VH-VL binders against Glutamine--fructose-6-phosphate aminotransferase [isomerizing] (glmS). Designs and how they scored, part 30

Target 1, 141 residues: Glutamine--fructose-6-phosphate aminotransferase [isomerizing] (glmS), of Sulfurisphaera tokodaii (f9vpa4r286to426)
Amino acid sequence: VIEEIKNAERVIVIGAGTSYHAGLYFSIELNRLGINSLPVIASEYYNVRSKKGDLVFAISQSGETIDVLQGIRMMRNSGAKIISLTNVIESAIARESDYKIYMRAGPEIGVAATKTFTTQLASILFILSVLKKENLKKMEK
Short names: E, the ipSAE of ESMFold2; O, the ipSAE of OpenDDE; V2, 0.75 times the mean of E and O plus 0.25 times the DockQ between their complexes.

## First folded at step 17 (VH-VL; framework fv_zimberelimab)

Design e6 (from d6 with light chain L34F; at its last look DockQ between E and O 0.70; V2 from the best seeds 0.00; counts 0 for: pae E 2.4 > 2)
Fold by ESMFold2, look of step 17:
Structure e6 (fold): chain C 141 residues (1-141), chain A 122 residues (1-122), chain B 110 residues (1-110)
Amino acid sequence: as target 1 above (141 residues)
Amino acid sequence: QLQLQESGPGLVKPSETLTLTCTVSGGSISSRSYYWVWIRQPPGKGLEWIGHIYYSGRTNYNPSLKSRVTVSVDTSKNQFSLKLNSVAATDTALYYCARTDYGDSGSAFDIWGQGTLVTVSS
Amino acid sequence: QSALTQPASVSGSPGQSITISCTGTSSDVGSYNFVSWYQQHPGKAPELMIYKVSNRPSGVSDRFSGSKSGNTASLTISGLQAEDEADYYCSSYAGSYTWVFGGGTKLTVL
């Protein structure tokens, strides 16, 4: 999935609520690495015009967030490829994604946006760490 | 807490336009989380989803009604409205407004108005 | 016919368990985990009992449970009580921000 992120003309990061905030952080860090990125509030997806060459990074812990699901459907219909970050392997969002990343957060014990956000952020930080290591190796060459 | 209240005429003549308004109280209609919904129930029958509106004005409608229905929102009055054109006797029903959240924790109609009966008769 | 098929009525005695079925298609119940169940007492608006197939909102008794298999969702009410006597409707997401409802089931507590 790293190569898809590096080669995309634009990485559109879509999420609802706390997932949007995790996506905003991801989008900011991608731009700092020279990867064109746009964060999108899931309920506002209709304001974004996607095209072939775009990569959509969809964040949904349950994989069943309707605004995210409908957003990725519209963007895929416009030619974008879809990566999902979810915690459910047979969720609607995962089934409709070209590439799937599953969060390994363990059981969701409490009712807390903080725990969900921490798990999403950990997954994002891991992806960023791989991308940053690629950039460091490139600088050494 | 948040409440929804339908209002409008109880009687509408065939071929005319039905207009209903839902007033939101105890909360704001301008929410990035919620969609505002119309649902109806013919007397003694089941429920039928009519459509919804997001506070920015974006709508989706039941395909069977799409040619006749318009839903609108007035954020300054904290209201949203249903317009159904060319009504017939089959449009006689209790009309409910409702709220839903299409986010990760929602995806159901969790708050309903008490309903308003609309009769289509000459 | 209604978009989702429910039995017209079911009955049970106090303390028993009953199950109400809701059969859709591969385009709604079969494709999405967005099935919800509503209880409607006479003269009142519907009230949400189950959402996303099996979740209970706050304040709903754990006597109510939901499940699905294939194109059929089920509402199970255990420990029947007189106040459970009502109409029950299922609903499912059908894609493109559209929703469908079942025709309703009248539950009678004997």
Scores: ipSAE 0.468, ipTM 0.802, lowest interface PAE 2.4, mean pLDDT 87
Fold by OpenDDE, look of step 17:
Structure e6 (fold): chain C 141 residues (1-141), chain A 122 residues (1-122), chain B 110 residues (1-110)
Amino acid sequence: as target 1 above (141 residues)
Amino acid sequence: QLQLQESGPGLVKPSETLTLTCTVSGGSISSRSYYWVWIRQPPGKGLEWIGHIYYSGRTNYNPSLKSRVTVSVDTSKNQFSLKLNSVAATDTALYYCARTDYGDSGSAFDIWGQGTLVTVSS
Amino acid sequence: QSALTQPASVSGSPGQSITISCTGTSSDVGSYNFVSWYQQHPGKAPELMIYKVSNRPSGVSDRFSGSKSGNTASLTISGLQAEDEADYYCSSYAGSYTWVFGGGTKLTVL
């Protein structure tokens, strides 16, 4: 996963609602690391033209979000690789991903989705921490 | 609380164009989380999905109605509309506007208007 | 688009459990977990009862549950009450941002 992120020409971070906000944060942090990243609201995936070399990072708690699913299918068909962050094992989005990350937050009940957002951020922060470490190692060489 | 309300003529002549408007209150139609949907129900019959529109103007239609249907959005008025051309008696129905959330907690029609009856008759 | 297939009517006594089936194809119910169920009382708009196969919106009684196997989704209503008498419709995402409804089922509480 880390190598895919590092080697991608562009990281497209796609999500809906709360997941989009988590993705937005992720995208901003990636850009701060010098990794070209584009946050995408899932419902607006059709505005993005992906190609080989692109990496799609799909965030969906349920793994069953129509806009995200349709988005990653389109982007995959263009040759992009797909990494998913979901809370449900073997969800539709997970099954259609090259790499699967599960946040293991337990079931989300309610509209507020605070648990989901917190867990998503935790996962994202972990990934970022690894990327930062790798970047530091590169600078020391 | 978000509410939807249909409005338009209750009577349309055959071959004319049916025009309905859905007014959204208690929230903005320019939300990026929702699609705005039209559904109809002939008297005594089941529900039929007509089409939907995103706030940007992106539309999808029922293939069976695509050639006659146009859905539009007016963000300044917080409204979206349905136009159905060349109506026939079979287009007589209760017409609902609704909202769809395609997010993690949605993928269904979660808010409905009260519906407005449109009768096609000479 | 072909409508999803529901039984025309079902009936049950108060306190009983009933199940309404919704059969689609491999292109809709069989392909996606985006089945929803709606309750409609006479003269009223439909109300969402179940979304994504088995999830209940806030305010919906836990007597309502949903499941899916293959191309068939099911709505189960336990502990039938008089107010459950209504028409019930299933719907499913059918791909390419299109939706289909079932023909509807009339539930009578005896």
Scores: ipSAE 0.666, ipTM 0.883, lowest interface PAE 0.9, mean pLDDT 94
ESMFold2 (binder alone), look of step 17: mean pLDDT 91; pTM 0.934

## First folded at step 19 (VH-VL; framework fv_zimberelimab)

Design f1 (from e4 with heavy chain D104E; at its last look DockQ between E and O 0.78; V2 from the best seeds 0.75)
Fold by OpenDDE, look of step 19:
Structure f1 (fold): chain C 141 residues (1-141), chain A 122 residues (1-122), chain B 110 residues (1-110)
Amino acid sequence: as target 1 above (141 residues)
Amino acid sequence: QLQLQESGPGLVKPSETLTLTCTVSGGSISSRTYYWVWIRQPPGKGLEWIGHIYYSGRTNYNPSLKSRVTVSVDTSKNQFSLKLNSVAATDTALYYCARTDYGESGSAFDIWGQGTLVTVSS
Amino acid sequence: QSALTQPASVSGSPGQSITISCTGTSSDVGSYNLVSWYQQHPGKAPELMIYKVSNRPSGVSDRFSGSKSGNTASLTISGLQAEDEADYYCSSYAGSYTWVFGGGTKLTVL
């Protein structure tokens, strides 16, 4: 996963609602690391033109968000690789991903996805910490 | 709270075009979260999904009706419409407009209008 | 698109638990956890009872629950009450931004 992110020409972070906001943060932090990243509201995935070399980072609690699913399908068809961050094992989005990351946050109860968001953020922060570490190693060489 | 209301002629002649409008109140149709849906129910029969529209104008239709259906949106009026061409008796139905949330908490038709009966008859 | 398969009718006595099945294919119910259930009383619009297989909207009684196994989703109504008498429809995402409905089930409370 880390190598895919590092080697991607562009990282497209796609999500809906709260997941989009988590993705927005991730995208901003990636750009701060010098990794070209674009956050995408899932319902507007059709405005993005992806290509081979792109990496799609899909965030969905349920793994069944239709706009995210259709988005990654379109982007995959253009040659993009797919990494998903979901809370449900073998969900539709997970099954269609090259790399699967599971949050293991337990079931989300209610409309407000507070628990899910915090878990998403934790996962993202972990990924970022690894990326930063790798970046520091590169600077020391 | 958000409410949907269907309006249009209750009687249409065969081969003519059925036109219905759904008026959205209590909220904006220009939401990035929702799709606006048409569903119909022939008398005494089940439900059939017709199609939907995003506020941007992006549409998807039931493949069985795609050739005859056009859904449009008017954000200035907070309305979306259904046109069904070349109607036949089999198009007689109660027509509902509805909303679908495609977010994490949705992917179902969570708000419905009361429905409007359209009868196709000569 | 082929409709999802539901039993035409089910019945139960007050206080009992009943289950309504909804059978689709590997391309709809079997592919997605996006099954929803709707209750429709005579002369009324359908009301969403369950979404994404097992989630209840606010205001829906906890007597209503949903599950799925393979290509079959199920709606269970526990503690059956007279007001539960209605038609019930399942629906599922069928891919490519299309949805399908079941044929409907008439629930009679004896």
Scores: ipSAE 0.862, ipTM 0.935, lowest interface PAE 0.5, mean pLDDT 94
Fold by ESMFold2, look of step 19:
Structure f1 (fold): chain C 141 residues (1-141), chain A 122 residues (1-122), chain B 110 residues (1-110)
Amino acid sequence: as target 1 above (141 residues)
Amino acid sequence: QLQLQESGPGLVKPSETLTLTCTVSGGSISSRTYYWVWIRQPPGKGLEWIGHIYYSGRTNYNPSLKSRVTVSVDTSKNQFSLKLNSVAATDTALYYCARTDYGESGSAFDIWGQGTLVTVSS
Amino acid sequence: QSALTQPASVSGSPGQSITISCTGTSSDVGSYNLVSWYQQHPGKAPELMIYKVSNRPSGVSDRFSGSKSGNTASLTISGLQAEDEADYYCSSYAGSYTWVFGGGTKLTVL
């Protein structure tokens, strides 16, 4: 999935609520690394024109977030490729994604969505750490 | 704390337009989290989803009603409305407004108004 | 005819468990983990009991549970009480921001 992020013309990061905030952080850090990125509030995906060459990074713990699902359907129909970050195998969002990343988190028993945000961030930080290491290697060459 | 209240005429003549308003109190209709919904229930029968609106004005409708339905929002009054054109006796129902969350929480219709009865009769 | 099929009625005695079925298609119940259940007492608005197949909203008793297999969702009420006597409706996301409802099931507590 690292190669898809590096080679995308633009990385559109879509999420709702706390997932949007995790995605916003990711998008900001991608831009700092020189990767063109646009964060999108899932309920406002209609405001975004996607195209071939775009990569959509979709964040949804359940994989059933309706605004995210409908957003990636529209963007895939316009030629974008989809990476999903979810915690549920074979969820609707995961099934409709070209690439799938699954979060590792314990049961969401006592804190609503707080544990989910932490695991979303952990996954994002790992992706960023790999991208940062690749950027350093590029400078040495 | 958030409450929804339907208002409008109780009686509408066949072939005319039904107009209902839902007033949102204890919260803002201008939300990036919630969609505002119309659902109806004919007397003694089940529930039928009519459609919804996002505060920016974006709508989706039940395909079986789409040709006759318009939902709109007035954020300055914290209200949204339903227009149903060309009504017939089969449109007699309790009409509910409700909210739903299409975001990460993913709740279904979690808050409902009390409902308002609309009778279509000559 | 409703889009989702529920039995017209079910009954049970106090303290027992009962299950209400909700059968849809591969385009709704079968495609999404977005099934909800509503309880409606006579003269009252529906109340959300279960969402996303098996989640309980705050304040809903753990006697209510939900599950799904294939195109069929189920609501189970354990420890049946007199106040559980009501109409129960299932609903499912059907894509494109469209929702469908079952025809309802009257639960009688004997």
Scores: ipSAE 0.672, ipTM 0.856, lowest interface PAE 1.5, mean pLDDT 89
ESMFold2 (binder alone), look of step 19: mean pLDDT 91; pTM 0.932
ESMFold2, look of step 20: ipSAE 0.612; ipTM 0.839
ESMFold2 (binder alone), look of step 20: mean pLDDT 91; pTM 0.929
OpenDDE, look of step 20: ipSAE 0.857; ipTM 0.935

Design f2 (from e4 with heavy chain S105T; at its last look DockQ between E and O 0.83; V2 from the best seeds 0.75)
Fold by OpenDDE, look of step 19:
Structure f2 (fold): chain C 141 residues (1-141), chain A 122 residues (1-122), chain B 110 residues (1-110)
Amino acid sequence: as target 1 above (141 residues)
Amino acid sequence: QLQLQESGPGLVKPSETLTLTCTVSGGSISSRTYYWVWIRQPPGKGLEWIGHIYYSGRTNYNPSLKSRVTVSVDTSKNQFSLKLNSVAATDTALYYCARTDYGDTGSAFDIWGQGTLVTVSS
Amino acid sequence: QSALTQPASVSGSPGQSITISCTGTSSDVGSYNLVSWYQQHPGKAPELMIYKVSNRPSGVSDRFSGSKSGNTASLTISGLQAEDEADYYCSSYAGSYTWVFGGGTKLTVL
């Protein structure tokens, strides 16, 4: 996963609602690391033109968000690789991803996805920490 | 709270175009998380999904009706509409407009209008 | 699009538990956890009872529950009450931004 992110020409972070906001944060932090990243509202995936070399980072709690699913399908068809961050094992989005990351946050209850968001953030922060570490190693060489 | 209300002629002649409008109140149709849906139910029969529209104008239709259906949105009026061309008796139905939340916690028709009966008859 | 398969009718006595099945294919019910259930009383619009297989909207009685196995989703109504008498429809995402409904099930409370 880390190598895919590092080697991607562009990282497209796609999500809906709260997941989009998590993705927005991730995208901003990636850009701060010098990794070209674009956050995408899932419902507007059709405005993005992806290509081979792109990496799609899909965030969905349920793994069944339709706009995210259709988005990654379109982007995959253009040659993009797919990494998903979901809370449900073998969900539709997970099954269609090259790499699967599971949050293991337990079931989300209610409309407000507070628990899910915090878990998403934790996962993202972990990924970022690894990326930063790798970046520091590169600077020391 | 958000409410939907269908309006249009209750009677349409065969081969003509059925036109219905759904008025959204209590909220904006220009939401990035909702799709606006048409569903119909022939008398005494089940439900049939017709199609939906996003506020941007992006549409998807039931393949069986795609050639005859057009859904449009008017954000200035907070309305969306259904046009069904070349109607026949089989198009006689109660027509519902509905909302679908396509967010991570939705993906169902959570708000419905009361429905409007459209009868196709000569 | 082919409709999802539901039994035409089910019945139960007050206090009993009944289950309504909804059978689709590997392209709809089997592919997505996006099954929803709707209750429709005579002369009324459908009401969402279950979404995403097993989730209840606010205001829906906890007597209603949903599950899925393979290509078949199920709605269970426990503690059956007279007001539960209605038509019930399942729905599922069928891919490519399309949805399908079941044929409906008439629930009679004896």
Scores: ipSAE 0.830, ipTM 0.926, lowest interface PAE 0.6, mean pLDDT 94
Fold by ESMFold2, look of step 19:
Structure f2 (fold): chain C 141 residues (1-141), chain A 122 residues (1-122), chain B 110 residues (1-110)
Amino acid sequence: as target 1 above (141 residues)
Amino acid sequence: QLQLQESGPGLVKPSETLTLTCTVSGGSISSRTYYWVWIRQPPGKGLEWIGHIYYSGRTNYNPSLKSRVTVSVDTSKNQFSLKLNSVAATDTALYYCARTDYGDTGSAFDIWGQGTLVTVSS
Amino acid sequence: QSALTQPASVSGSPGQSITISCTGTSSDVGSYNLVSWYQQHPGKAPELMIYKVSNRPSGVSDRFSGSKSGNTASLTISGLQAEDEADYYCSSYAGSYTWVFGGGTKLTVL
């Protein structure tokens, strides 16, 4: 997954609601690392032209967010590769993704939206930490 | 509190065009979260999804009705509308407007209007 | 003919549990965890009871639960009460922003 992010011409980060805000943070930090990134509100996916070389990072706890699902279908058909961040094995979004990251934060009980956001952020921070470490290693060569 | 209210004629002659309007109150139709929906129910029968509209004008329709259906939105009036062409007796139904959220937390029809009965009769 | 198959009627006595089935295809119920259930009392609009297979909206009693296996979704109502007597409809996402409904099930509380 890390190599795909590093090699993408552009990382399109798509999510709805709180997932969009987690994705916005991810996109900002990717740009700080020199990785071109575009955050997309899932319901507005039809405004984005994608092509081969684009990587779509799709955030959906349930893996059944309709606007995300339909967005990744469109973008994959235009040549993009799909990474999904979900908490449900074999969800529609996960099944249609080329690469799958599972949050595995346990059952969604109580304040599900808040729990989902923090587990999304934790996954994003881990990915960012690996990317930052790899960038430093290349400078040492 | 968000409410939906259907309005339009209760009686339409065969082969004419049915036009219904849904007025949104207690909230804005210009939402990046919600889609605005038409659903109908023939008397004593089940529900049929007709189509929906996003506030920007983007629509999707039931394939069985697509050739006869047009849904539109007027954000300045906080309304969306249904036109059904060439009506027949089989179009007699309760017509509902509804709201749905295709985002991460929704994906069901959570708010419905009261419904308006449309009878197609000579 | 609806796209989703439900029994025409079911009945139960107060305090019992009842299950209403909703059978679709691999292209709808089988492909998505996007099944919802609606309760409709006579003369009223449908009311959302269950969404995304098993989630209850705020204000819906925990006596209502949903599940899915393969191409079949189920609504279970425990501790039946007279007020539960109504028509029940399932719905499923069918791809490409389209939705299908079941034909409805009349629940009678004996």
Scores: ipSAE 0.621, ipTM 0.840, lowest interface PAE 1.7, mean pLDDT 88
ESMFold2 (binder alone), look of step 19: mean pLDDT 91; pTM 0.930

Design f3 (from e4 with heavy chain S56R; at its last look DockQ between E and O 0.66; V2 from the best seeds 0.74)
Fold by OpenDDE, look of step 19:
Structure f3 (fold): chain C 141 residues (1-141), chain A 122 residues (1-122), chain B 110 residues (1-110)
Amino acid sequence: as target 1 above (141 residues)
Amino acid sequence: QLQLQESGPGLVKPSETLTLTCTVSGGSISSRTYYWVWIRQPPGKGLEWIGHIYYRGRTNYNPSLKSRVTVSVDTSKNQFSLKLNSVAATDTALYYCARTDYGDSGSAFDIWGQGTLVTVSS
Amino acid sequence: QSALTQPASVSGSPGQSITISCTGTSSDVGSYNLVSWYQQHPGKAPELMIYKVSNRPSGVSDRFSGSKSGNTASLTISGLQAEDEADYYCSSYAGSYTWVFGGGTKLTVL
């Protein structure tokens, strides 16, 4: 996963609602690390033209978010690789991903995805920490 | 709270075009998570999904009706509409407009209008 | 698109539990956890009872529960009450931004 992110020409982070906001944060932090990243509102996926070399980072609590699913399908067809972050094992989005990251937030009850959001951020922060560490090593060489 | 209300002619002649409008109140149709849906129910029969529209104009239709159906949206009026061409008696139904959330917390038809009966008859 | 398969009718006595099945294919119910259930009383619009297989909207009684196995989703109504007498419809995402409905099930409370 880390190598895919580092080697991607562009990282497209796609999500809906709360997941989009998590993705927005991730995208901003990636850009701060010098990794070209674009956050995408899932329902607006068709405004993005992906290509080979792109990496799609899909964030969905249920793994069944339709706009995210259709977005990654379109982007995959253009040659993009797919990494998903979901709370549900073997969900539709997970099954269609090259790399699967599962958050262990337990079932989300209610409309507000508070637990899921915090878990998403935790996962994102972990990924970022690894990326930063590797970046520092590169600078020391 | 958000409410949906169907409006349009209750009677349409065969071969003509059925036109219905759904008025959204209590909220904006310009949402990045919701799609606006048409569903119909012939008298005494089950439900049939017709199609939906995203507020920016992207549409998807039931393949069985795709050739005859057009859904449109007017964000200035907070409305979306259904046009069904070349109607026949089999198009007689109660027509519902509804909302569906394609976010992580939705993916169902969570708000419905009361429905409007459209009869196709000579 | 073919409709999902539901039993035409089910019945139960007050206090009993009943289950309504909804059978689709590997392209809809079997592919997605996006099954929803709707209750419809005579002369009324359908009301969402279950979404994403097993989730209840706010205001829906906890007597209603949903599950899925393979290509078959199920709605269970526990503690059956007279007010539960209605038509019930399942629906599923069928890919490519399309949806399908079941044929509906008439629930009679004896």
Scores: ipSAE 0.894, ipTM 0.950, lowest interface PAE 0.5, mean pLDDT 95
Fold by ESMFold2, look of step 20:
Structure f3 (fold): chain C 141 residues (1-141), chain A 122 residues (1-122), chain B 110 residues (1-110)
Amino acid sequence: as target 1 above (141 residues)
Amino acid sequence: QLQLQESGPGLVKPSETLTLTCTVSGGSISSRTYYWVWIRQPPGKGLEWIGHIYYRGRTNYNPSLKSRVTVSVDTSKNQFSLKLNSVAATDTALYYCARTDYGDSGSAFDIWGQGTLVTVSS
Amino acid sequence: QSALTQPASVSGSPGQSITISCTGTSSDVGSYNLVSWYQQHPGKAPELMIYKVSNRPSGVSDRFSGSKSGNTASLTISGLQAEDEADYYCSSYAGSYTWVFGGGTKLTVL
C-alpha cells in the first residue's frame, strides 16, 4: 500500500460527508509530502478523469457508500488502482479494491472521543507517519 | 421540514407524453448528498423504480424504461420532472417522487411525496 | 415482473413475531448490504422502516428488525399490533445506480 501511494502519478482521495473531510486532510498532507493528490467529493466523481498511473484512496466506514462504490468502479475501468479504507470486511467497496485497509478502534481511555472519528483519523495518521518516515530516510542519504 | 409534492395531469392519451413535476419544499434540491427519484405503482400492484437525478443533471434510469424516460431538474424552481414518452395503458399508475442519500447515512428512499394518479386512456 | 421475491401474504396474531422474506440474486441482495423495507398502509405513500439491511430510521419502533443471509433479506416484526397490518416491500441496490423492488407482502394481523 505505501509503495503504491509513493509511486502513484496522482492519488485521488474520494469520500462522502465526514469521510470526504478526512480525505481532504489526507490529500493536503500528501501534497505537503510531494505526492500529487486530488480530494474528490464522492457525488462529483464524474468530474474527474482518471487513467493508468492514478491511485484511488476510497474512504467509506460501511464499505457500501454508493457514490464511492460507483466512483471507484468508473476509475478502475479507466486503469486506476484502488485502495479502500473501510470498517467492514467483505463490504462491496472492500471486495472491489486492489488493496484494503480496515479501520480499528483505538484504546478507550477517554470517554469524549467518538469511536468512528478516532478510527478514521488513526488510520490516516498511521499511513502518514509511515510516509513521513520514508521521507526522512531519503533525506539522510 | 422537507416535503415533496407531485403535480401534473391525471389523464394522458395513449402514445402521448406524460410530464410530471415534483416540487421540493422546506429544503434545497441543490444538494451534494441527495438524489431525486421517481417511483411508480400501478393500481393494486407493486413499486417500480423509474430513475433519479443529481441536482447538476446526471441521471440513471430503470433499463426497462430507459428508452422512454427523461428526468430533468430546475434548481431555480426547486423542482425536478419526469417525462415518459409513448405511454400505454400499462403506464397507468400512482407516480411518486422521493429522495435518497447515496452516502453512508442512508441508501434508501427516506422521503416520499403523496403520489399522483395518472390514467392512460382515450 | 418483480426482481425480488416476497411471499404474497403472511399473517400472525397480536403479540406474535413474524418474518417476511425477500429473495434476490448474487447481483443485488447478495452483492450489497443495501436492502431497505417499506410499509404502506392503504391510500398512503410507502414509509421507510429499515435501511442498509438492519438500520431503523428515527421514529421506527424497535419491534422492526432486519437481517440478511446470502441472497435473502428478512424483515422481522415482533409484538404484532393491529397497526402493523399493511403491505411491505423490500428494495435492493442492483449496481450501476439501479434499484429493484420486491412484489410486496400483505401482512394480516389476526
Scores: ipSAE 0.646, ipTM 0.841, lowest interface PAE 1.5, mean pLDDT 88
ESMFold2, look of step 19: ipSAE 0.624; ipTM 0.842
ESMFold2 (binder alone), look of step 19: mean pLDDT 91; pTM 0.933
ESMFold2 (binder alone), look of step 20: mean pLDDT 91; pTM 0.936
OpenDDE, look of step 20: ipSAE 0.892; ipTM 0.948

